# VH-VL binders against Hydrogenase maturation factor HypA (hypA): the designs that were tried, part 4

Target 1, 132 residues: Hydrogenase maturation factor HypA (hypA), of Synechococcus sp. (q2jir9)
Amino acid sequence: MHETDMTRALIQTLRDWWQSQPGQPQIARVHLVVGQFTCVEPASLTFAYAAQTQGTFLQGSQLVIRETPLIAYCHPCGQEYKPEIGRRYACPNCGSPMEEIRSGRELKIDYIEIDYIECSTNFTPPAQPEVA

## First folded at step 16 (VH-VL)

Design j4 (from g1 with light chain S91N)
Fold by ESMFold2, fold request of step 20:
Structure j4 (fold): chain C 132 residues (1-132), chain A 124 residues (1-124), chain B 106 residues (1-106)
Amino acid sequence: as target 1 above (132 residues)
Amino acid sequence: QVTLKESGPALVKPTQTLTLTCSFSGFSLSTWGVGVGWIRQPPGKALEWIALIYWDDDKYYNTALKTRLTISKDTSKNQVVLTMTNMDPVDTATYYCAHLKYDFWSGYYYFDYWGQGTLVTVSS
Amino acid sequence: EIVLTQSPATLSLSPGERATLSCRASQSVRYMHWYQQKPGQAPRPWIYWTSDLATGIPARFSGSGSGTDYTLTISSLEPEDFAVYYCQQYNDYPYTFGQGTKVEIK
């Protein structure tokens, strides 16, 4: 259910971007990065996207999701470790609580893939967001 | 158009409980990725965030103030209420509420609209 | 907690001069945000995501930086630019602010 509401917000973000683009390009794929520590189920999100884009400017586009693992950094040990989601979050070496999460909390647009137009004028490609 | 307005007492005595209300329009706290935050500013000093509440009722407090703070929302009234116990003269500040939203391009939340603020003076 | 240290505390300049405001984070952050505040007013969002000007902000403002070091630059000061500027991070709770840089007329 959260994915349904999240998808609605994502589509609004895409609509705002699309309206600002010269020529309002036809979108082929929306590439999303989703971390394992976000409580977002990729399959549920993909399903909601397909349902909510029917009859919109996103008609026929595909949501492509790249998952990222939960990775934390232990400052006392000076090293990364992979917490066991649902079981143990503390550093396995020194027992320090999980503090710095380096991967697994992402929920963002990576980039938007549009259809190529051979004869174009003043087209500006979308920016490629950086992974945090 | 998003607007927020803070309301509450201008004067509070030490040890009393402060209750502030943020009344807003142009957004709903039932919308995914939306929240309201409280930030304060003592006269002539820096901004300090103090509390957040999200659409899913998730709540975060400034650690130094956590034991004194309670934040709640009434989605049907478009209001957020902040309660702060055991007020002290050091808590004298202008209190702001602000609209928090999720940005899918960066993957982070941020404040985009602020209320005008309400000055709360704590003195005997 | 991520501490943001702004420098200088006060920047005294004349109209037409270039202003450079620094914000240093105690640990790496992905983005820095900036606010302008004039006396008796609420903070106004000024720069988002390190370099994106908020709506209606003049092109003489720019933001840059990465990691721990971030900068707000005003290429040629106008009379309306004299204010206090705050940086803020959203990388981790608490969402801390810098102590501010006051830009004042010389």
Scores: ipSAE 0.744, ipTM 0.834, lowest interface PAE 0.7, mean pLDDT 89
Fold by ESMFold2, fold request of step 20:
Structure j4 (fold): chain C 132 residues (1-132), chain A 124 residues (1-124), chain B 106 residues (1-106)
Amino acid sequence: as target 1 above (132 residues)
Amino acid sequence: QVTLKESGPALVKPTQTLTLTCSFSGFSLSTWGVGVGWIRQPPGKALEWIALIYWDDDKYYNTALKTRLTISKDTSKNQVVLTMTNMDPVDTATYYCAHLKYDFWSGYYYFDYWGQGTLVTVSS
Amino acid sequence: EIVLTQSPATLSLSPGERATLSCRASQSVRYMHWYQQKPGQAPRPWIYWTSDLATGIPARFSGSGSGTDYTLTISSLEPEDFAVYYCQQYNDYPYTFGQGTKVEIK
């Protein structure tokens, strides 16, 4: 349900980017970073992407997801720790509640792969989208 | 194009409840990744974030004010309502509402459009 | 809660001078945003994502920094630049603002 709506918003972001590109390239893969503390299931997101991209400028493209772990920082102890999702979020050393999350809430485009046909001794990636 | 406008009383008495309405156009609060926030600014002082409401009806309040605040939305009317109880002269401020949206390139929310603000004076 | 501390509180300068405004966060943040505000007006977005100028903002403005220390720089002050500047973070709730730096005519 919410992955469906999120995917719609992601596709609109990609459409805006694609419309700004010279030549309107064929997109091969969209690389996304998804944190474990987002309540977003990668499989559900991939399924929604495949369904919603049929018949669009993203036809045939793949959504590639890299997951990141939940990592928090304990200010009293001055160190990072890995909360146990669903069990214990406080610092295991001092019991301080989880405040600073350093990893695991990501939900963003990492980069976009486009189809490019060229016979050369190396592959030079195309310019990446601007990060705003 | 996105626009927001705050409305409500210019004057309230101490202990009264303030009700402010944010009326907006150019976006929907049913859209994933969209929210509306309230920020206030006492005369001559800094901006203070006070409340947020998201498309999925998640709500967040500034800790110092949370027991006095209620935020709600009416998606069909394109409105967000902020209620603040037990008003005190220290709450005299210009109150702004602002459009919050998710940015997939950075992975963060941000405010991109602000209302003009409405001055609320709390005085007996 | 992430506290943003701006310095100086007031920066008194003449047109043509360089202004450097500091914003220090109580913990590391990924990005810092900046607003300009003139009396009687709403804050105006000025710099997004640390260094990206909002639409129509002149090139004499720049933003930089990382971690806990961020700056807004005006390379050569124009009369229209005298205002209060606020920093803001979106790293965690509440999305706090700095207390502002007033840039005023000396």
Scores: ipSAE 0.706, ipTM 0.815, lowest interface PAE 0.8, mean pLDDT 89
Fold by ESMFold2, look of step 17:
Structure j4 (fold): chain C 132 residues (1-132), chain A 124 residues (1-124), chain B 106 residues (1-106)
Amino acid sequence: as target 1 above (132 residues)
Amino acid sequence: QVTLKESGPALVKPTQTLTLTCSFSGFSLSTWGVGVGWIRQPPGKALEWIALIYWDDDKYYNTALKTRLTISKDTSKNQVVLTMTNMDPVDTATYYCAHLKYDFWSGYYYFDYWGQGTLVTVSS
Amino acid sequence: EIVLTQSPATLSLSPGERATLSCRASQSVRYMHWYQQKPGQAPRPWIYWTSDLATGIPARFSGSGSGTDYTLTISSLEPEDFAVYYCQQYNDYPYTFGQGTKVEIK
């Protein structure tokens, strides 16, 4: 449900980009970064993407997800820590509540892999003009 | 084509409650990654955001104003309503609503379309 | 809360001159956005994501910066460029604005 609607929005972003590209390339893979401290389930995204890209400009492409860990910073202790998602979010050293999140909130396109038509790289330097 | 328009009273008295409506077209508040924000600007002064509402009904308020603010949406009418209680002359400002959109390239929300604004004057 | 401080408050220049507007954040932000506002008008998005010109914005405008220090530059001022410019961050709630830099004719 939620990931289905997010995937629809992601595909629209990709369509807008694709329409702006020279040659409107064939997309092979879409690389997405998803943080552990998001309301997004990666497996659900992958499933929705596979279903929604059939018969579109994204047909045959794959969604590749890289997860990032939840990392917080404890200001009283002056150091980073890794909260236990679903269990404990406070600093394990001093008990301070989680305030500053340094990783784990990402939900973004990292990069797009494109299939290209092979091109020639043949090159011969031009001769210098004759002066007579 | 995204458009937004603010409507409400041009004049309110101190202590009264202000109700502003943002009517929009070209987007739906049922769409993932979409929101509407309110920003105000006192005459001759800087912009100050005051409230946000998202497609999933998540809401955020300016901390200094939060006890006086309520934001809500009616997705079927394409409207967002802002209520501010206990108005004071310092609340005199032009009030704008703006379209908030999630950008998958940066991973952040941003305002891309603004209404024309409506001036609200608070005086006796 | 991330405070954005713009300098100078007023920049008095002649047409054809180069304008440099500064925006400093109280903590590091990933991107800075800029708006132009003329009297009696709503703010217009001008530069997104630090350096991306909004649709229809002339190439004499540019944005740059990182961390806490961001700049909007106008390479050669035109009469239509005299306005107030605001910076804004979306890095963390609340999404704050700078107080503005007024660019005016000297």
Scores: ipSAE 0.741, ipTM 0.840, lowest interface PAE 0.8, mean pLDDT 89
Fold by OpenDDE, fold request of step 20:
Structure j4 (fold): chain C 132 residues (1-132), chain A 124 residues (1-124), chain B 106 residues (1-106)
Amino acid sequence: as target 1 above (132 residues)
Amino acid sequence: QVTLKESGPALVKPTQTLTLTCSFSGFSLSTWGVGVGWIRQPPGKALEWIALIYWDDDKYYNTALKTRLTISKDTSKNQVVLTMTNMDPVDTATYYCAHLKYDFWSGYYYFDYWGQGTLVTVSS
Amino acid sequence: EIVLTQSPATLSLSPGERATLSCRASQSVRYMHWYQQKPGQAPRPWIYWTSDLATGIPARFSGSGSGTDYTLTISSLEPEDFAVYYCQQYNDYPYTFGQGTKVEIK
């Protein structure tokens, strides 16, 4: 349910961008970064995207998701660590609770791929006049 | 067009509770990635973030003021209400509400529209 | 909380001069935002995401920075630029503002 609404918002963002682009290019792929600590399910998001893009300017486009791991910083130890999501949010070395997250909360567009219409400019060079 | 307007009493007595209402148009708090926040500014002083409420009813408060604050929304009325208890003259400020939006390009929220603010004076 | 410290507190300059405003964060932030405020008015978004000018903002304004150090620059001050500028971070709760830099006429 959350991914559905999020997808709607994403599509609106893409629409705004698309409308601002010269020639309104065909979008081939949308690349998203999704952190593992966002509670966003990539499969659900992909499904929602496929469903909601039907009949729109995004029809036929693909959502490509790159996940980022949860990384925290332990101030007492002065080191980064990877908390186990759903288990313990504390430094494995000193036990200090997780207070600073360095990675894993991302939810953003990385980049967009557009289809290049090969303008085959068949420049037929004008026939050089035969010098009689 | 997004618009926000703060309303409430201009004068509050010490120890009383302040109730402010933010009425807005041009957006809905049922929309994913949307929030409404409150910011205050004492006369001649800096801005201070107070509270925030999201479309999913998630709430955040200023740490120092948390025990005195309650934020709520009525999506059907396009209103957000802020209550602040035990008002003190130090709480005299212009109170602003602002529209918060998620930006997919940056991956962060930001305030893009502000109300004009309402001056609240705490005095005996 | 992330504390934002702006410097200088007051910047006294003449029209046509370059203004450089600093905002330092107590810890690293991904972006810094800036607001302009004139007396009796609400703050206005001025620069988003460190360097993106809000709609309608003149090109003489620019923003830069990374980590803990951010800067707002006015290449050539116009009379309408004299105001208070606030930096703000959305990196972590609570959201916080700098104490402001007042740009005033010398």
Scores: ipSAE 0.853, ipTM 0.893, lowest interface PAE 0.4, mean pLDDT 94
Fold by OpenDDE, look of step 16:
Structure j4 (fold): chain C 132 residues (1-132), chain A 124 residues (1-124), chain B 106 residues (1-106)
Amino acid sequence: as target 1 above (132 residues)
Amino acid sequence: QVTLKESGPALVKPTQTLTLTCSFSGFSLSTWGVGVGWIRQPPGKALEWIALIYWDDDKYYNTALKTRLTISKDTSKNQVVLTMTNMDPVDTATYYCAHLKYDFWSGYYYFDYWGQGTLVTVSS
Amino acid sequence: EIVLTQSPATLSLSPGERATLSCRASQSVRYMHWYQQKPGQAPRPWIYWTSDLATGIPARFSGSGSGTDYTLTISSLEPEDFAVYYCQQYNDYPYTFGQGTKVEIK
């Protein structure tokens, strides 16, 4: 149920974006980042996406999910660690409870792949922020 | 178009309970990624986040005010209700409700629409 | 909670001047949001996700920053820009606001 509703929201987001794009390009793939600590099941999301995109502007497109691991930071130890999801949320070295999460809560669009029709010469992809 | 409107008493006595209602239109609180939050602002002071309720009935409160706060929703009526107990003159403020939306591009929530606010004065 | 400290508290400038507003977080956050508020009005979303201008916001506004340090810049102040600006974080609960920077006319 969660992934179904989420997918609906995702599609709406993609629609809004798509409508704002010159020429309404054909979307080939949607790349999504999903953290392991989000409780979102990638397989369920993929299934929901496939089902809900039928008959829409996203028909034939693929959802590609990249998972990010849960990574926490232990302030007492000054180190990152990977908590065992569902087991123990504490530093394996000192036992301090998990307070800071650095990775694993992500749920976002990473990027979209568009099928370039040869005539769309003027698509300037949004400037990737220069990683200084 | 999204609209929100706060309603409730303009005057509350100390120790009494404040009940505010946020009536909204243009969205549903059954939609994934949607929430309604309350923010207050004492006269001439900064904004303070108070509480938030999501479509799935998940609730969050200001830590300092948590024991005094209850937030609830009636999805069928498009209303969110905030109760705050044991009101004190320091709680005098304009209270705002706001629409919260999830953004998939950033992976974060944001308040995109606000009510006009309602002034609540706590005085004997 | 994440504490946001804005500086300066008050910025007195003339129209046409550049304004630089700072928001510092007590810990690293991924994004910062900004609101504009004028007297007697509700806050208005101004900048989302550090640098994205809300709909209808003039290009003279910009946002930048990362980690704990974020900035709102007005390249050339217009009379309508004199207001209070608040930063806000959505990184962790509870959500928190800065104390605000008042941009006033000199």
Scores: ipSAE 0.813, ipTM 0.876, lowest interface PAE 0.5, mean pLDDT 93

Design j4 (from g1 with light chain S91N)
Fold by ESMFold2, look of step 16:
Parts: structure tokens; C-alpha cells; sequence
Structure j4 (fold): chain C 132 residues (1-132), chain A 124 residues (1-124), chain B 106 residues (1-106)
């Protein structure tokens, strides 16, 4: 399945990053952002992840998915609108075709949670992705 | 280690069809999230993206050129072929192929490795 | 399509001076990428994802920006830095390039 091949690529990305880290930390959770306009099914992705991480450096880790809505911007009207996926994509106000997508195309690692047990006064999980 | 190399004729006549081959190693076009793109640069001018092909056989062409372009792949031979019809002297350029990959950290595709380029001259 | 406009077209400076190259997009983009090209050579990746230096690129180079306005900065020009620099976006097809800024010796 499509999600199976995608998951394999995601795990390779995580492996490359993990091998480059000092200490090669134990990963607890991988947070993904997945947009509604990607045709990627979150349940299929989590299933593939669980199956493919058995016996690897990701053993026991969880894939956590945050889904983002499809939001478009209509330039003639100067406002955002929410297209009806699978039915209607044009601006409901003026009929202009969907051109600028503001949200819903995301497919990316948001951040990685690692297992930390420290005897200290502060705890800040390492962040990896370039997010602005 | 990813490498790409362009091959094809150095000289074509106006109206002829150009066929360029990108031969590569170090990756497979059956792998999710990879592609190959073609970019050209006329002598002394800016870079111009012209075509892409992805692992799932999706294809994209520069709008200004799309009626003249065909891109295809042979995954087992590690090759991508670009065909451009009705060549004109203004199409004289160095043609590059480049490796395209999906980056899960940013959520975008990008070109990370380029071929050395091949100069194609269109003249009588 | 997203048009990238680079300015200035030519930047005439001496070694040791600071160079600031601008790339403006016709629509908002998330990231900007930069290439360096010298005559007779293929473009070389220089900066990825707005600010990440490609492998082996000296720390005197930096990139910044967001939305429609992006910059490449050279803190102190070295002789090998005189070249043409192109910006590129991957936000939407076609993945367009800017027209280039030529950094030349004054």
C-alpha cells in the first residue's frame, strides 16, 4: 500500500537522523503533521508504522498524527474559505478556482520526543525539525 | 553515492526532435518520494526548470514548453528520458538532470544532486 | 506560477565588503534555496531551506527571510565568492529560479 512505502521512507529519515545523534537516544514518540488534502490516511499510516518498527531502533515508539484542515484563499474576494473535499473546490462567494492553499497539504515531522530521565531542575525535549 | 549524467546529441538541426537521457546511480525511481528533474540554461542566461518525473510516474512540465516535451523513466535501467520536439535556435542551452527527493523535516521536495550538464546547440 | 525577482542584477564590491542579495517571490513561499554558479560550471547548491548551508559552504554565508522576502548575505567577501547566485522555490510548480545576481569585483 501507498502508506507502507511512505512509512518505509519516513523510518529511513528517522534512522539517518538517529544515527547522527550523539548518544543515539531512545525515541518515545514521532509527531507528524498530515493535511486533509494529502490523500494520506492517518490510521493506515499508524498501522504501517507499528508493523515496520518492530525489531528496530524505533521499537515501542508511537506515531502521533495531528491533522490539518484544507483552507484556501480566494484572491478576488480577499478571504479564506474551506473547500469541500471531493465535491467543491471553487470559492463559494465568487466561483474562482482554488489557487492558494493555506493549510491542508502538510506531510512532515513536527518533532521527536525522546525518553529522558534526568536528575535536574529542567527538562526540555530536543527539537529536530526546522519549523517557523 | 548519488550521481547523474546527461547524454545525447551535442548538435541538432532546427525542427528536429531532441532526445536526452539521464543515467543515474545511488538511488532508485521505485523509492517513495524520489524523482528526477530537467533544468536548462541558455548561454549567459538564467536557469529554467523544464520537466519532472516522480517514482509514481507523475509528470510535470514547464507550462511554456509542455506541448513540446515528453518525459519517461525506465526504473530497471536507472534512466530518465526527455524528448523535446521542434527544436529552435533559442533552445540552445546546457541541459541538466537532477535528483529530486522528499524531505520529511520541511515537507517539501528539493534537488540535492545535479548532473554535470550537456550542451545542446541548435543550428543548421 | 511563482516569479522570483532578484536584486540587484549586479553587485560590484571589493573583497572584504559585506554583500546582501535579495530574492522576492510573487507569492508567499515557506522556504528559499540558493545556488552559486561560476562560468562554465553547473550550479552548486549553496543554501537549503532558507538558512541551512550546504555541505562545505563557509560560515561567512548566511540566509534569512520569510514570506515573500529572502536574503543571502556574505559577511566578508573572499575572491572565490565572486559568482552568480540564483534563488529557487519548491512551493509550487513550476519550481522557478530567480534571474540571478552577479557578484563581481569592483
Amino acid sequence: as target 1 above (132 residues)
Amino acid sequence: QVTLKESGPALVKPTQTLTLTCSFSGFSLSTWGVGVGWIRQPPGKALEWIALIYWDDDKYYNTALKTRLTISKDTSKNQVVLTMTNMDPVDTATYYCAHLKYDFWSGYYYFDYWGQGTLVTVSS
Amino acid sequence: EIVLTQSPATLSLSPGERATLSCRASQSVRYMHWYQQKPGQAPRPWIYWTSDLATGIPARFSGSGSGTDYTLTISSLEPEDFAVYYCQQYNDYPYTFGQGTKVEIK
Scores: ipSAE 0.742, ipTM 0.833, lowest interface PAE 0.7, mean pLDDT 89
Fold by OpenDDE, fold request of step 20:
Structure j4 (fold): chain C 132 residues (1-132), chain A 124 residues (1-124), chain B 106 residues (1-106)
Amino acid sequence: as target 1 above (132 residues)
Amino acid sequence: QVTLKESGPALVKPTQTLTLTCSFSGFSLSTWGVGVGWIRQPPGKALEWIALIYWDDDKYYNTALKTRLTISKDTSKNQVVLTMTNMDPVDTATYYCAHLKYDFWSGYYYFDYWGQGTLVTVSS
Amino acid sequence: EIVLTQSPATLSLSPGERATLSCRASQSVRYMHWYQQKPGQAPRPWIYWTSDLATGIPARFSGSGSGTDYTLTISSLEPEDFAVYYCQQYNDYPYTFGQGTKVEIK
């Protein structure tokens, strides 16, 4: 349910962008960054995207997700660490609780790939009149 | 079009509880990535963020005011209610509610629409 | 909390002059937002995400910065630009505002 609603919002964002683009290009791929600490399941999101884009301007486009790890910063230790999601949110060295997250909360569009209709100007050169 | 309007008492006595209502239109607080926040501004002073409620009922409060604040939503009525207990003259301010939206390009939330604000004076 | 410090507190300039407003954060933030406020009015979103002008904002406005230092610039002040400008961060809760810079007519 979460990914479904989020996907709807994402599509709206993409629509707004798409409408603002000259020529309303065909979107080939949407690259999304999803942090591991967002509780967004990439597979579910991909599924929702595929389902909801049917019959829309995004039909045939692919959602490509890049995941970012949860990285926290321990101020007492002065070091970054990777918390174990769902297990322990504390510095493995000193046990200080996780206070600052440096990575893992991302949910954003990285970039969009557009299909360039190669205007194959098949310039068929005009058949040179056979000079009979 | 998104619109927000603050309503509540213009005058509150010290120690009393302030109840403000934000009535909004043009969006739903059931929509993913939507929130409503409260910001206040004492006369001639800076803006201060007070509280925020999201579509999923997640809530955040100003740290200094947290113990005095309660934010709630009635999605069916398109209303958000803020209560602030133990009001003091220092709490005299214009109170604004604002629409919060998620931006997928940045990956952050932002306030894009504000109410006109309602002046609340705390006086004996 | 992230403290935002704006400078100067007051900027007295004449129409046509360039205005430079600074906002410094107590820690690094990803983006800075700016609001304009005129007397008796609600704040209006002015610049989003450091450099993106809100809808309808004139091109004479610009935003820049990174890390802890952000700037709002008005290339040539118009009479309607005289107002208070606030910076604001969404990087972490609690959301915080700067104390504001008043741009006034010299």
Scores: ipSAE 0.840, ipTM 0.883, lowest interface PAE 0.4, mean pLDDT 94
Fold by OpenDDE, look of step 17:
Structure j4 (fold): chain C 132 residues (1-132), chain A 124 residues (1-124), chain B 106 residues (1-106)
Amino acid sequence: as target 1 above (132 residues)
Amino acid sequence: QVTLKESGPALVKPTQTLTLTCSFSGFSLSTWGVGVGWIRQPPGKALEWIALIYWDDDKYYNTALKTRLTISKDTSKNQVVLTMTNMDPVDTATYYCAHLKYDFWSGYYYFDYWGQGTLVTVSS
Amino acid sequence: EIVLTQSPATLSLSPGERATLSCRASQSVRYMHWYQQKPGQAPRPWIYWTSDLATGIPARFSGSGSGTDYTLTISSLEPEDFAVYYCQQYNDYPYTFGQGTKVEIK
């Protein structure tokens, strides 16, 4: 349910951006970064995106999700570690509780790919007057 | 256009409970990524973040004030209510409510609109 | 909580001078936001995401920084720029503000 609502918000963000762009380019792909420590399910988000973009300016566009791992920093050990989501968040070396997250909470647009309208300059050269 | 307005008593006695209402327009607290926060500022002092409520009813409080604070929303009325118990003269401040928005470009929240604030004086 | 320390507390300058305001965080944050406040008014968003000027903010303002150190700069002070500036972090709860830097006229 969160992905549906979030997708709506995302689409609105994209709309705002799209409207501000000269020529309102065709969006081919939206690249999104989603952290593993977020409650966002990439598959659900992709599905929601596909469903909600139909009949819109985003029709035919694809949502491309890059996941980022959960990475924490242990201050006592002075090193990063990868917590096991849903299992163990404490430092595997010293057992200190997770206090600093360096990666895994991301939910953002990375970049957007637009279709370059090849200006087909169909320059139909003016018909040379037939020299009679 | 987003607008917020704080309302409540201008004067509160010590030990009493303050109830402030933020009435807003131009947005809905049913919208994903939307929140309303409270910030206060004692006269001539710095800003202090107090509390925040999100569209999904998640709530966050200032750690030092947490035991005294309750934030709630009425989405149908476009209102957020803050209660603060056991008021003390030190709690005298201008209280602001603000609109919180999620930004997908940065991946973070930010306050983009503020109310004008309401001065609350705690005095016997 | 993340403590934000602004410096200096007061900056006394003349119109036309360059102002540099610092905000230091007790731990690394991804972005810093800035607000301007004038007496008797609500704070106004001024800089978002470290360096993005809010709508209508003059180009003489700029923001920079990373990690724990952030800066707001005014290239050439105008009379309307004299105010208190607050930094704020949205990195972690509780959200926190700096104590403010007062930019005053010399």
Scores: ipSAE 0.813, ipTM 0.873, lowest interface PAE 0.4, mean pLDDT 93

